# VHH binders against WD repeat-containing protein 86 (WDR86): the designs that were tried, part 10

Target 1, 376 residues: WD repeat-containing protein 86 (WDR86), of Homo sapiens (Human) (q86ti4)
Amino acid sequence: MGGGGSALRVCADHRGGINWLSLSPDGQRLLTGSEDGTARLWSTADGQCCALLQGHESYVTFCQLEDEAAFTCSADCTIRRWDVLTGQCLQVYRGHTSIVNRILVANNQLFSSSYDRTARVWSVDKGQMSREFRGHRNCVLTLAYSAPWDLPSTPCAEEAAAGGLLVTGSTDGTAKVWQVASGCCHQTLRGHTGAVLCLVLDTPGHTAFTGSTDATIRAWDILSGEQLRVFREHRGSVICLELVNRLVYSGSADRTVKCWLADTGECVRTFTAHRRNVSALKYHAGTLFTGSGDACARAFDAQSGELRRVFRGHTFIINCIQVHGQVLYTASHDGALRLWDVRGLRGAPRPPPPMRSLSRLFSNKVGCAAAPLQPA

## First folded at step 1 (VHH)

Design g2 (framework vhh_8dlx_2)
Fold by ESMFold2-Fast, scan of step 1:
Structure g2 (fold): chain B 376 residues (1-376), chain A 120 residues (1-120)
Amino acid sequence: as target 1 above (376 residues)
Amino acid sequence: EVQLVESGGGVVQPGRSLRLSCAASGFTFSSYAMHWVRQAPGKGLEWIGNIYYSGSTFYNPSLKSLVTISRDDSTNTLYLQMNSLRAEDTAIYYCARHLYKFWSGYPDYWGKGTLVTVSS
């Protein structure tokens, strides 16, 4: 399937593996962060490198692109803010004492997580740490933020959510919920028996979903600290998560993606075709896109699980993917950013997925003692 | 089965040098970047540096003048040379294969570690 005929451009300017990519809110610019110690700004219109962001003393672990500024974090223990128009470093955020693994910019606040066992919030303009979140017993790998307006307005929730809630995931096997205004740990989410690698928030439902090396996904109420459910079917580490329309998609070291009902923990679909771990996930308008350690990206029909296309060209693990309009962007440890035309996956009328017949088989399962008939 | 086995640790006096080895098996070693990471007692993981399949190296800036990473693809072996050892270098040293978001932790692809104790 697919490959060369879908390829729009290969951007091979980085001299080391690409660890992350971030698309601008308007879709006109793309930012890549690399093990070569640089970040690069690219035009999505022509695939040209617009700016080279140089200054980090070690590899770039993560990046986020906003309208006027690019943010990068690094194994050099710093975070940097760059001007998108000039490529100049505008601010260096110093204070972490080990690798900065993740950053998040939200509501004019900069959040970071580090191997130094802390998460931090920084003043974007002044470059000073506003608050430190200390309590994890090992590396803080991942983070997510829930703003005050996204949380319930009850008196108990309102007090707990003052300034918003930061959720962190750690190699210590826990996630922690922090009150941003006070810096205090509001909840410790205990249950995983391995590192928490990935985290996604359902902010209207104040639910956190965590993926772990223990091969489970867990759903937690971030206000009460209660474990709501455990998702058990994966046979390897859960590496990445995507939450879409009350469905959780999980990519695993077991070479599969699984789709689960967020509210019940029931596995409704398994996507198989990958020859190595599933390292990246993106849902876009009925299509599930994946990036794998086998150096291929894939597109599946999200409802049927049918493999629609394989994108071939990379020579190492795909670390990050993005979809915007009719273009798939893949960033790989091979040092290349690749752009792929996904027009054919969206424009042509498709036959209805057979899921309606599967749904029909299960419509009366509560009232039926007999097993559903298997279609011939 | 991916396997990484560190060796060469032990008790060393301050100011001396030490070379650690990591023997890799179960995968095509020459196709992967490799990392060295350490953990001092009661502290978090500290990244030391990495070496690409091309031989290019990147180091933690605080350690760059003190360490050298090298590899021998013919023997599937990764090396960490440490010079001018200090008490604060006392740690368990781990070899790790570059994995998707290695810094996000994949314990399954790390060795069991080798203990280095620097005593005065």
Scores: ipSAE 0.026, ipTM 0.439, lowest interface PAE 6.9, mean pLDDT 83

Design g3 (framework vhh_7zox_3)
Fold by ESMFold2-Fast, scan of step 1:
Structure g3 (fold): chain B 376 residues (1-376), chain A 121 residues (1-121)
Amino acid sequence: as target 1 above (376 residues)
Amino acid sequence: DVQLVESGGGLVQPGGSLRLSCVASGFTFSNYAMGWVRQAPGKGLEWVSDIYSGGSTGYADSVKGRFAISRDNAKNTLYLQMNRLKPEDTAVYYCARGSKYLRTGYYFDYAGQGTQVTVSS
């Protein structure tokens, strides 16, 4: 059925749609990037806005929050690094000639993908582009990074993985694997008949999973370029992917989430209830959380597929979700960040109720939010 | 409730021009990002262009410098001016209301029926 009334807070400070939401590694802060051209830092302790990050000259497309720095990218063709304590812009990364769609910070390196058909890697501290990855025939929408130590210690892997491997997904229908140290295209992953919208890597990764407008997910060996599997059964674009415990979760324009065995491509569960596209996914402690174009977030038991809760309040597509502790964060194109209480779904054990003395059995003066001791 | 009606497609020679129009109804047009996506025969959807409520525009690299997106909020109408058309631009073009995920451009919550553009000699 799903329950209502789990709302904790509505953060309506943005003046345009929120495109992305990033949680800090320590879980103490959130970062939102908006069509209003700003990013905002929020405290997870109380949901209050801590800083307004102003400087971009067009809408913010994506963001990533690290412990000491926030990173944003924009349709203004730049990436910016911000101090999380002061909110000051510390660095502008210039060189892309079109919309920067996604960024990734890993191992003190900044990676970016752009509508200019390139991906780039930048020195975080110096602000200079260290490599350009050129070869895609259309927009580069998504990217993922595999560090050298995450790959097999074979002669082929050691040569290919010098400096790590970057994997990019493009509207040209391909994913490409790039050697970061050389900037060379190591592999082109061909098979999709539509745009590659989403990408996730297996850890310790030499397998890439790509989701496409062609309604398939494909698994690839990133060292050999071999297509390992095709995941069929979606009847619409695959918009988002999550890889957990050798299971692939996929959210689709067909209004479903599907769960697949990564190793075989077998579909083991289908999650229904969405009235529009599934735009966001997050697995947390046995619960699958979804965000949808129908403006609702939902929580499902990941093992059974049972719908546990529906979170109603947003008025437009939910672009991103995050879970920290017992709180679900939803960021929507309606311009609001919403906080929801998810206690009781699954996660940390609930503390046992306090022991009550017999003298308190019928007292209403020290009432708890919990159920009454005696029926009315 | 929400309706998007495209027009202006047709057959043109390489190097020619077309202007696509999309009339929107059932929502406050000025509050929404709007865009164009296309589907060539036997291929998937490709994002072409978008325009935000404030007028900020984005273009696929394949059409940059040749196509211009614009909007008239008083008429609830979205336009795509297509210049220097190539055979590779042959596709059904769909008007779409903005619904963004990772700023993919072509993930839209509503789309029209489409209008055919054929570029052939």
Scores: ipSAE 0.006, ipTM 0.368, lowest interface PAE 9.1, mean pLDDT 83

Design g4 (framework vhh_8k46_1)
Fold by ESMFold2-Fast, scan of step 1:
Structure g4 (fold): chain B 376 residues (1-376), chain A 123 residues (1-123)
Amino acid sequence: as target 1 above (376 residues)
Amino acid sequence: AVQLQASGGGFVQPGGSLRLSCAASGRTFSSYAMGWFRQAPGKEREFVSAISWSGGSTYYADSVKGRFTISRDNSKNTVYLQMNSLRAEDTATYYCAASRYGLTSKPYEYDYWGQGTQVTVSS
């Protein structure tokens, strides 16, 4: 509702929908990957396009921006590394035989997941595949990596985690835990009755959280393969997850975000106001930001669940959001990247709630599950 | 299957302490999360505390935080509830329960339930 003060810039240079955006570690640059087969590099200082990354032969599905290099993956079955200063393609990673859906750069290694039913790890500098992770029965949609030093220093854990652990999520309804050094499947995480769409790791706790089309989130011990917890209150696919301060935030096709205690699976808050699925999610400094299929982004007080602002301007689903400094970045299938001023939303001192005089209000305490959704 | 037997209840004065024990029989107790629930006369059964299968994570109802401590000994197949600074409103039958799904506050996610042990806090 704040009018023109929240809208900083509209970047409409892409000729097709934007599928993902990534911030550089220094926060000075932003990378977008598009259905138009290009990626674009933007300055966060002024919102200007700094480079056009051309070379993919089909749409870009995902991207990751590092300080000196940009990485993109595509429906053309390749991954590309680009020089951020020149926009030149430095390396093409060839070997996947179908759409590459996700990539991750960690520990100077490049990981990828593909519709070809494999995940792979590549040498960043040499462009050669180091390991193939084969065993899934359908598309590998998502992945996460746990470095060996982030896991417990027990003899059994050290042996199992040689070279780190890669966790993959698949449309086959499983997640798999792979030993990177050997390429062997250490664990298969079975329990979901639908595709695994999203995945986050609590590496010190050796726990994976998976979100599925079966409307559940599941917590797993990645060393033992044991299912620790099922989070059961969503009424539609779990599309996106974020783990912050022992809280899990989940965005769903049921038009809600839910906040859960990671250790218990208790739903402590539900965020409503979306008119379509919640497709993107970002916690930043006490504020929960969402992107929706209704073409709006929203900001909520994470502690109270109160809707603080609605960001209107996009005309199609918002596929990805990021926050840096005082700016919200939204990337939409409408082909636009939008920058929004969020200065008034974060870190505002919260006045203590006034003492309620009605005696019955002192007994109103949550600590129980939320009321069930409308059944009929 | 797991069978659970709760014990350690009794009469105690306000401000006093009690330790409840829940002994499990059956294989793989160490793979289950354990919870404590209580039911006062004429009231619904309410959550008190839970502990993960490894003992690395615990959860407490707001009414007992800072006063009660849950712990487990997997070598003895036993979970404990240490109750300090007891109040008259803590008077209830206390039940222990096991969950295959991990740590939870929801009664319907517990598969196995023990018989109760009565705690009475009175002057």
Scores: ipSAE 0.000, ipTM 0.110, lowest interface PAE 21.7, mean pLDDT 83

Design g5 (framework vhh_surovatamig_d1)
Fold by ESMFold2-Fast, scan of step 1:
Structure g5 (fold): chain B 376 residues (1-376), chain A 121 residues (1-121)
Amino acid sequence: as target 1 above (376 residues)
Amino acid sequence: EVQLVESGGGLVQPGGSLRLSCAASGFTFSSYWMSWVRQAPGKGLEWVATIKQDGSEKDYVDSVKGRFTISRDNAKKSLYLQMNSLRAEDTAVYYCARQYKWLPSGYFDYRGQGTLVTVSS
């Protein structure tokens, strides 16, 4: 029960599965959202729960932590803003008519996506919906936002960029690009033959990358709506994406992570070791961290693809991971938040397997008592 | 709107059998993979079994393979778990769970209130 020898802490205060984990911008706090209908604030310094956020009438699906406010969304069709110091609910955002799946706070705006087939933008302070983005034919699962300053200053782009662009991914097999200021659908990105599950933006390049149940990733120009590239190598649904330095990392139901050149669509690396789907990804300082449906997290050398460590302890799918400093945080549907020490992961060689009598005999070959390790 | 209501739990002796049922409403049941998940006292949630929309594919956690059988009736909007050769370690609250239509096994967007199964002499 204690999490094993490599774990720093097991936080089992939630009474239901943890659906998401958010790190504050300053790295001092973590927020978890749970099926138990609560969110919890945790200190990254000691892993202690410092606030319990109670008020949702159904399970929490997603959360985002800012320095002074926490945001949660729920199957109760609402979004809530909480004060991080008091745990008080400061605002309830009402209007969605089904589960709110994702939220995003960006450019002093709150965005949401829902099973009700809409995305919405809300006034953070007033709690009123500013715009409804209606047009998807099924659930809106994922969102990304491109700020006006990240878009080119051409006449066409200036018009499209007023208030920024919201990109949504839907189970209807499309992504849509919306003008935030007008609420109008600027582009519908058609090509996927299955649900769009995940979405990341290369904002300086105005490119959207979408991952689908059709086993492909697609790159799109969000201004023109043009499909730029199709990434074809996965043999199962693409569940999660991370964009790092013009490399796309994709986690799949085919039990692999693939690394792709964003500009060409070339697969440069495949990470194997998972026994079930790859449900979470995080690149940090040369290491790729993964969370899996096999209940394990893993650390790989991002350049070589070498598996460096397996983190064992969870009993169900890991829904979200985060890295801060020398600590990996894993949030699982088993109801636990686990903290793992990742110090020395890059610099310390793994201890060799225990010596067997045969190995000892061979290490005395040519009169040597043991062959010392020689640096490369 | 989406509702999942479990029934059939109870006290049973080791080696005994129970059949759990789940009544679904508020969605097109035949369009979703469905699963059973459980939570033993003092432990986290554990996936038990999953079944494809049409019943053609089934998967189980290793500890219940050969003992448990998942099945569904799309006309009745019902999910079942037949549990045979029950062991003390099967003691748990059992939840009916709707797998996200588009996501692989282990991803759930709804689960019921649960039904308690106690395996004890």
Scores: ipSAE 0.029, ipTM 0.472, lowest interface PAE 6.6, mean pLDDT 84

Design g6 (framework vhh_7d4b_2)
Fold by ESMFold2-Fast, scan of step 1:
Order: sequence, then C-alpha cells, then structure tokens
Structure g6 (fold): chain B 376 residues (1-376), chain A 121 residues (1-121)
Amino acid sequence: as target 1 above (376 residues)
Amino acid sequence: QVQLVESGGGVVQPGRSLRLSCAASGFTFSSYAMGWYRQAPGKQRELVASISGSGGSTNYADSVKGRFTISRDNSKNTMYLQMNSLKPEDTAVYYCAAQKYWGSLTPYDYWGQGTQVTVSS
C-alpha cells in the first residue's frame, strides 16, 4: 500500500521522466510521453504497455491520444502521428526550429506551439503546414482552439471566427488571438507582468482565462481583447487551470489550489495540503484531484474543500493526472505511471475528457524563459 | 465462440486482382481493430494492412501501399482486402486477425486459418 488510496499498478517501463499523459476519447487507452524520447500506449483495462512509439531524436514534451491516432511533440523540433494499432509512425510534421511545447488536434487540424516564437497549424493527413502564426516576442508555451460555431453570430465575431480562433500564451507576457483562416493576429491580450503559463477557454462565453508567473489569473473577451477580470489572491505562479461548471480551479507555486467564480472573480475556496507547487489538476464527479511537486497526488471534496485522500509513492513532481471511471492515473518525472483505485470518492460515469491545454511547469523543460518580455 | 473465416484466395497471373474477405462471428465486430497478415514459405509473418474498429483509419505495409485497399462493413461483420497489380512477391498465406481495444498483451487476439494467394504464370 502507498498509505493514501489503493495502488492498482506501477508502470515503470519508461527510462526517463514522464512529461504528459493523454486518455483516449473512449477511455480504453492511455498515452504517455517521456524524457527518454519515446511515447508508450497503455491499456486502461489491465495497465499493460501495448505499444512503444520510437522515432523522436530528443525528449517528448507533450502528447494527445485520439481514437485511432497518437500525436507527440518533441524537443527535436518535430511532431509525429502514430497508428495506435501498429505503433507505426504515419507522419512527421517538420518546420519548427526549436522545442515544440504543446499540440492540439481539432477539426482535422493539428495546432502546435514552440520555443521558436511561433504557433502553426498543419493538415493532419498531408503533413503540410497550412499557416504560421508569427508575432510573439518569446517562447509560445500554451494554446487553445475555439471553433466557429462556438462563437456569437455578430458581424465582428463572424469575421474574426472564419476558420476558428487560436489563442496562444507566451513567455512574452501576452496571450494572442489569431484568426485561423487568415493567420492574422486579431487581438493581443496585454496585462500580465509575467509569462503566461496556462490557458483555458469558455468558448460559448468567448472568454479566455490565463494564468501567469505574476500570480494572477485574467479573464479576457477574445473578440474585443478587453480584460474582464483579474483574479488576485495567489502568492506564486499560476501553473495550471481547469474550468468546470462556471468555476475556475487554479493550481499554484504557492502550494494551494483556489476555486473562483468565473463570472465575478470571487475566490470561494482554497485547498491547502501540498508541500510544493501544484502542477496538475483534474475535476471528476465532485472530487478535485491534484498532482504536486511534493510527489503526492491528493483528492479533495470540491464543494467543501475537505482533503479525502493522499496518494503516496512517486519520488518526483507529478506532471500530469487523469481520471477515468474509478481509477486515477498519475504521470511523474520519476519515470513512473501509477494507477490508483479511487472507489468511494464519488465515482460516476462520465464522457471522455474533452481536448484541452494543461500547462506544465517551466522548470521541467528549460528554455526561452530567463525573463518575460514586458507586456507594454 | 469466436470465428474468423477468410475467403477469396486463389491462383492468378501477375498484374491481376483478387479480393479477400474475412467473415467474423462471436464478438462485437465494430469494437475490434482488424488486420491482414501474410506469410510466405520460409519467411516470418508480416502485417499487410490494418483498419480501426470504425473504419476511419487504415495502415499499409510499404510493399503494398498504392496497390492494396483494406475496408470493412460493420453491419455485415466483414473485412475486405482489395489486391490490385499483384506481383509474384505477393504469394503467401493471408491471415485475418482481430484485436480488441488495448485489453490484450497480444498484438491480435483472434486469428483465422488463412487463405492461399499464389501469383504465377
């Protein structure tokens, strides 16, 4: 036993730290990306490694699992698409000139952000770059996509939303809103005094929430570029965000998670227990799960803030977590994927997690972050 | 009782076409990924083509790419391999195989008995 929740399995097949994990839409498979330069496919039914994805020439920074294809990006400046059945590399996306930090697949399009100061969109099937988004003055760390039908039908929204909107967050202290069809920067979201580390979208409300090294979260209208709210109570960098039921959950270097009303910016709850940075967050069926630099995961009652369980066993920072059914998955820089039984913690059937951007800690990747560029 | 039954093999001249069929029973066909393997005498068994449970994704060996097409009809529990521009090197026993989504340590959980394809003058 690990002393806080029953460990179902420890998967230690990676030879380097795990940077990210992604669950398939059907919940049957799990993908991990590692510092060892490989990705691995796992069965959620038995926790067994089903495939080893080899080909990257440097560490894997991020990954995304779809029903029939796995996508990985790497410090080798490439993105790769893999067949989940055979483990074969189906496509290499070449063009970035530095570390590729995040990817996102939406509408048969592949989006990427890079330390080369650009974001890009690629044709999934043809492997060709369709558009380059150039204008950030430092590394592009995070991104999110808003589809055209998710936005208001006003003339301004219709023009801006042709082909959808891409939102990017950068170490230059800004987020930018890009029209995908034109490649043009529609808005630059200026206000943060430090790097933008994490980003989530409320697409029906055309609102972006950004978390920064300046210890604030900011809410922005992505169509007008207007700053709507500033969420001020964290005492350290905001590392990760989750938006659930009109509530924003934020994980911070101040060792807390805070829950905020998205529409007012009011802090309604603070979750305390971690001894280091909160590096990962996941809401599932009334329970808030966290991963920390203290090598522990935790489960809290989301409504009361009560700590219910501590999951002990990892030896380094937990970089990513996921919940499916009655199992918590934790991926750590210690090189292990751990499966934990979470029965009794309000397990309920849920659809597969939607695609979203969850930012990792800066210090785990090393890069273009000596000082954020001033946001004007 | 799980069964995979191949049909459509035979003897053909180079440049001709054959269509192989695999009829599946005893499992939820649409939930399983399917593939065609082949084995020539004295050679290792190799994957020729694979198709996802929905039919939305396909994969081909380089030696058959552009000549062979894999497809499936989930309403009939049947998978097909259309083989065009056949070459003597395509001579092999062709096996139908099924794999459930990631629940097995084996690459494929179920195998057919095989069907012989011979390409000769």
Scores: ipSAE 0.000, ipTM 0.117, lowest interface PAE 20.4, mean pLDDT 83

Design l1 (framework vhh_7z1x_3)
Fold by ESMFold2-Fast, scan of step 1:
Structure l1 (fold): chain B 376 residues (1-376), chain A 129 residues (1-129)
Amino acid sequence: as target 1 above (376 residues)
Amino acid sequence: QVQLVETGGGLVQPGGSLRLSCTASGFTFSDYAMNWVRQAPGKGLEWLSGISGSGDSTSYADSVKGRFTISRDNAKNTLYLQMNSLQPDDTAVYFCAKDTSEYEGSFWLGSDTYYFDYWGQGTQVTVSS
């Protein structure tokens, strides 16, 4: 009998599907981006909509919430920065010529990936494009950034990593590694036979993990361009990835999540219970949370693979999930944001085998004596 | 084991018609919305049309509305795109794409191609005199 499987709050103010959810670093606010062309700021304390961010001329594809600013990107080919206190648009980033699919804010730099076959970096405060990364032969779907201080300090690595490295994944079947300072393509990571849908970086190890429609995950050295490993066992597209504690978790169109040793490519666990694709993943405090095309979120014990809870209420695919404290946040294409109580999902250790107990016969005059006067 | 196999592309004169087919296997075809997407030379992906699993709901991009018709035959696991009044700017590689959503309704048939979990290899359509 753990916490409730019913939603603590249902936030249904969006008039179209929710594509992404971002939680503020302090956990006090949420940002949702929607097919209705708006983003919304929500208070995590009461689930109330604090601000409506209006201005995009097409659906919002992705969003990122920082402490003082919200960022959104859209099929309208723009990225927007918003003031979280007023909801006012502070800056419009113009230059992409097709849908902007992903953004990333890191080290006062804004990175974007677009269906126009480019990635870009922008000055956050000035709104000007600093660099264009051109070379992909199809849509750029995903991106990740490695800062210069996260890379090896050897002379050749420092030369390659001037200004940091941007890694992009594309429907052209490649990932590319770009020098941010020069805009030059440092490496093209070739091996996938289908679109690269998802990407995560192990920055201390300078390794990129890519998930593809070809049903594989591949590990790459981003400095050498060498393919290190191929993770083979999924029977469908790899849609989402998470890297935690040297383990890779992958969500697939094959209706499973798989857990792999990042360093070897060995599959150590498969999580089965989903009736449709696994569209979202989040590891939190020993629990694996999933969002699925079957409209359910699920919580599994990450170590055993045991299904702990099914969260029912959404009517369409869950596009994004987030966990903070004791609350699971699910954003669905049904237009609803749901907050779920996840208290009690830590399995208590099995009680010790039954032992003879004198607790019912215990009195203040008679007790079990510990060994007194042990040397210090 | 999901496969999407596209046929029907080719060279056609302006004002002509062409019918694309996409045969699906490895999944329950009628449970999923299906989409057509194109990529013109030097351009990004453009979503054209979507159809619900049942076939009861369809949606179209403004650029093709009234000229293109999406349909499906669930008994044959086949998706179709009937293209009429073709123009030189319709020259592109055309892709069949499976939606990640099993639910139907016009607002699920979005123009956002990143929701598609499987894609065909594409078929080339060239509109030239």
Scores: ipSAE 0.006, ipTM 0.316, lowest interface PAE 11.4, mean pLDDT 82

Design l2 (framework vhh_8k46_1)
Fold by ESMFold2-Fast, scan of step 1:
Structure l2 (fold): chain B 376 residues (1-376), chain A 128 residues (1-128)
Amino acid sequence: as target 1 above (376 residues)
Amino acid sequence: AVQLQASGGGFVQPGGSLRLSCAASGRTFSDYAMGWFRQAPGKEREFVSAISWSGDSTYYADSVKGRFTISRDNSKNTVYLQMNSLRAEDTATYYCAADSTEYGPLFESGTSDEYDYWGQGTQVTVSS
């Protein structure tokens, strides 16, 4: 139907929008989580559906694929662990009282964040909650984990780092740093004037970067709670972040990606061409890939900011992207997973385009003003 | 596939007007965003104007804002470019192009991924 340029395959088996995708560590399997209440396992070699994961009673918000197990969380207030060989549900994690928005598996523990205003850590094997992190005044949207060995072992930091640190971002406008071993809130990172939508950690530098509906990114010392820097140039919500090579990439409702020096907060590049919000981004081998509310994915030269390619075929917002080898994977709210050939992005630098401002050609009237709560 | 035929070009004096037409053949014209591009002698192809598939959104290069108007008639499978107050700098071959993107045209100079289908072009010469 309507062929999408350089598309390798269209996987349209889901009966509702896809909210997330996760690639296995070996790159051979892909997991998608959908509004249809299912997750699906796909082979990256041929794009075939290998398993259908059925059991959630509402839409799947997020997923994480490990070598032997798949993890999904849902608006049904549960998290589920699945066997990747059989597709059978191995464990249900019960206790959240509202939508579970994000999960992560680290240090043999499962972490979750929920609209119930809590984050939790669970025993993977036993399915029981080990600790509750309570203190946020609204939905907990995002989380990241810093292991004990990733933090300074100096006497002034040892107590704070015992058992590792969980960092959470909330619609209450704060991020919080929690000591995993005690469940105590070690720091509240205050400064944002809107919801915290996205979060990445520089674990060796004990720095958190938060993106907000207030159009700023903020850098924080997670041990002291001090605000280190504010990144100010976006004109809309900061929806997604990626940290790579001492550079922060941010995708925004202002239809741009910006690249910043992490250590100074200086904006060094702006990537334009999107007609709606930038909902997903991924750096891979000198190329910046983006997914947008305009239903297109794009590839840019990360150093020059030059647009190299547009991937057209989706009919709704792209919620998640991933790159492995020579393939771009795009997951959309249109219910399709698409595989794209990216081999043609290598080569000599392209001649510079004639001087035209894309931002002068497009009206802001069709921009996304909503917070990026991808689960409805 | 969409086939495009541009027409309406010609010789005009500075300050004059021309109306370009782009006739499309194909089953899905109303699903395509449409754009006009031009290429002056010895220059690269540049964006002029675009219109969304519904006609609800229009876009113009700064050099033509207030002078050129893009419109479409989906019942006639035709896009128009009304060019007023023409200048010598408007001298170029004008091309129409179609983009299957639901959210409007993509503007990027010199890329094969910019628009899916291109017309043959029509020459506009503004001279005394």
Scores: ipSAE 0.000, ipTM 0.130, lowest interface PAE 16.1, mean pLDDT 81

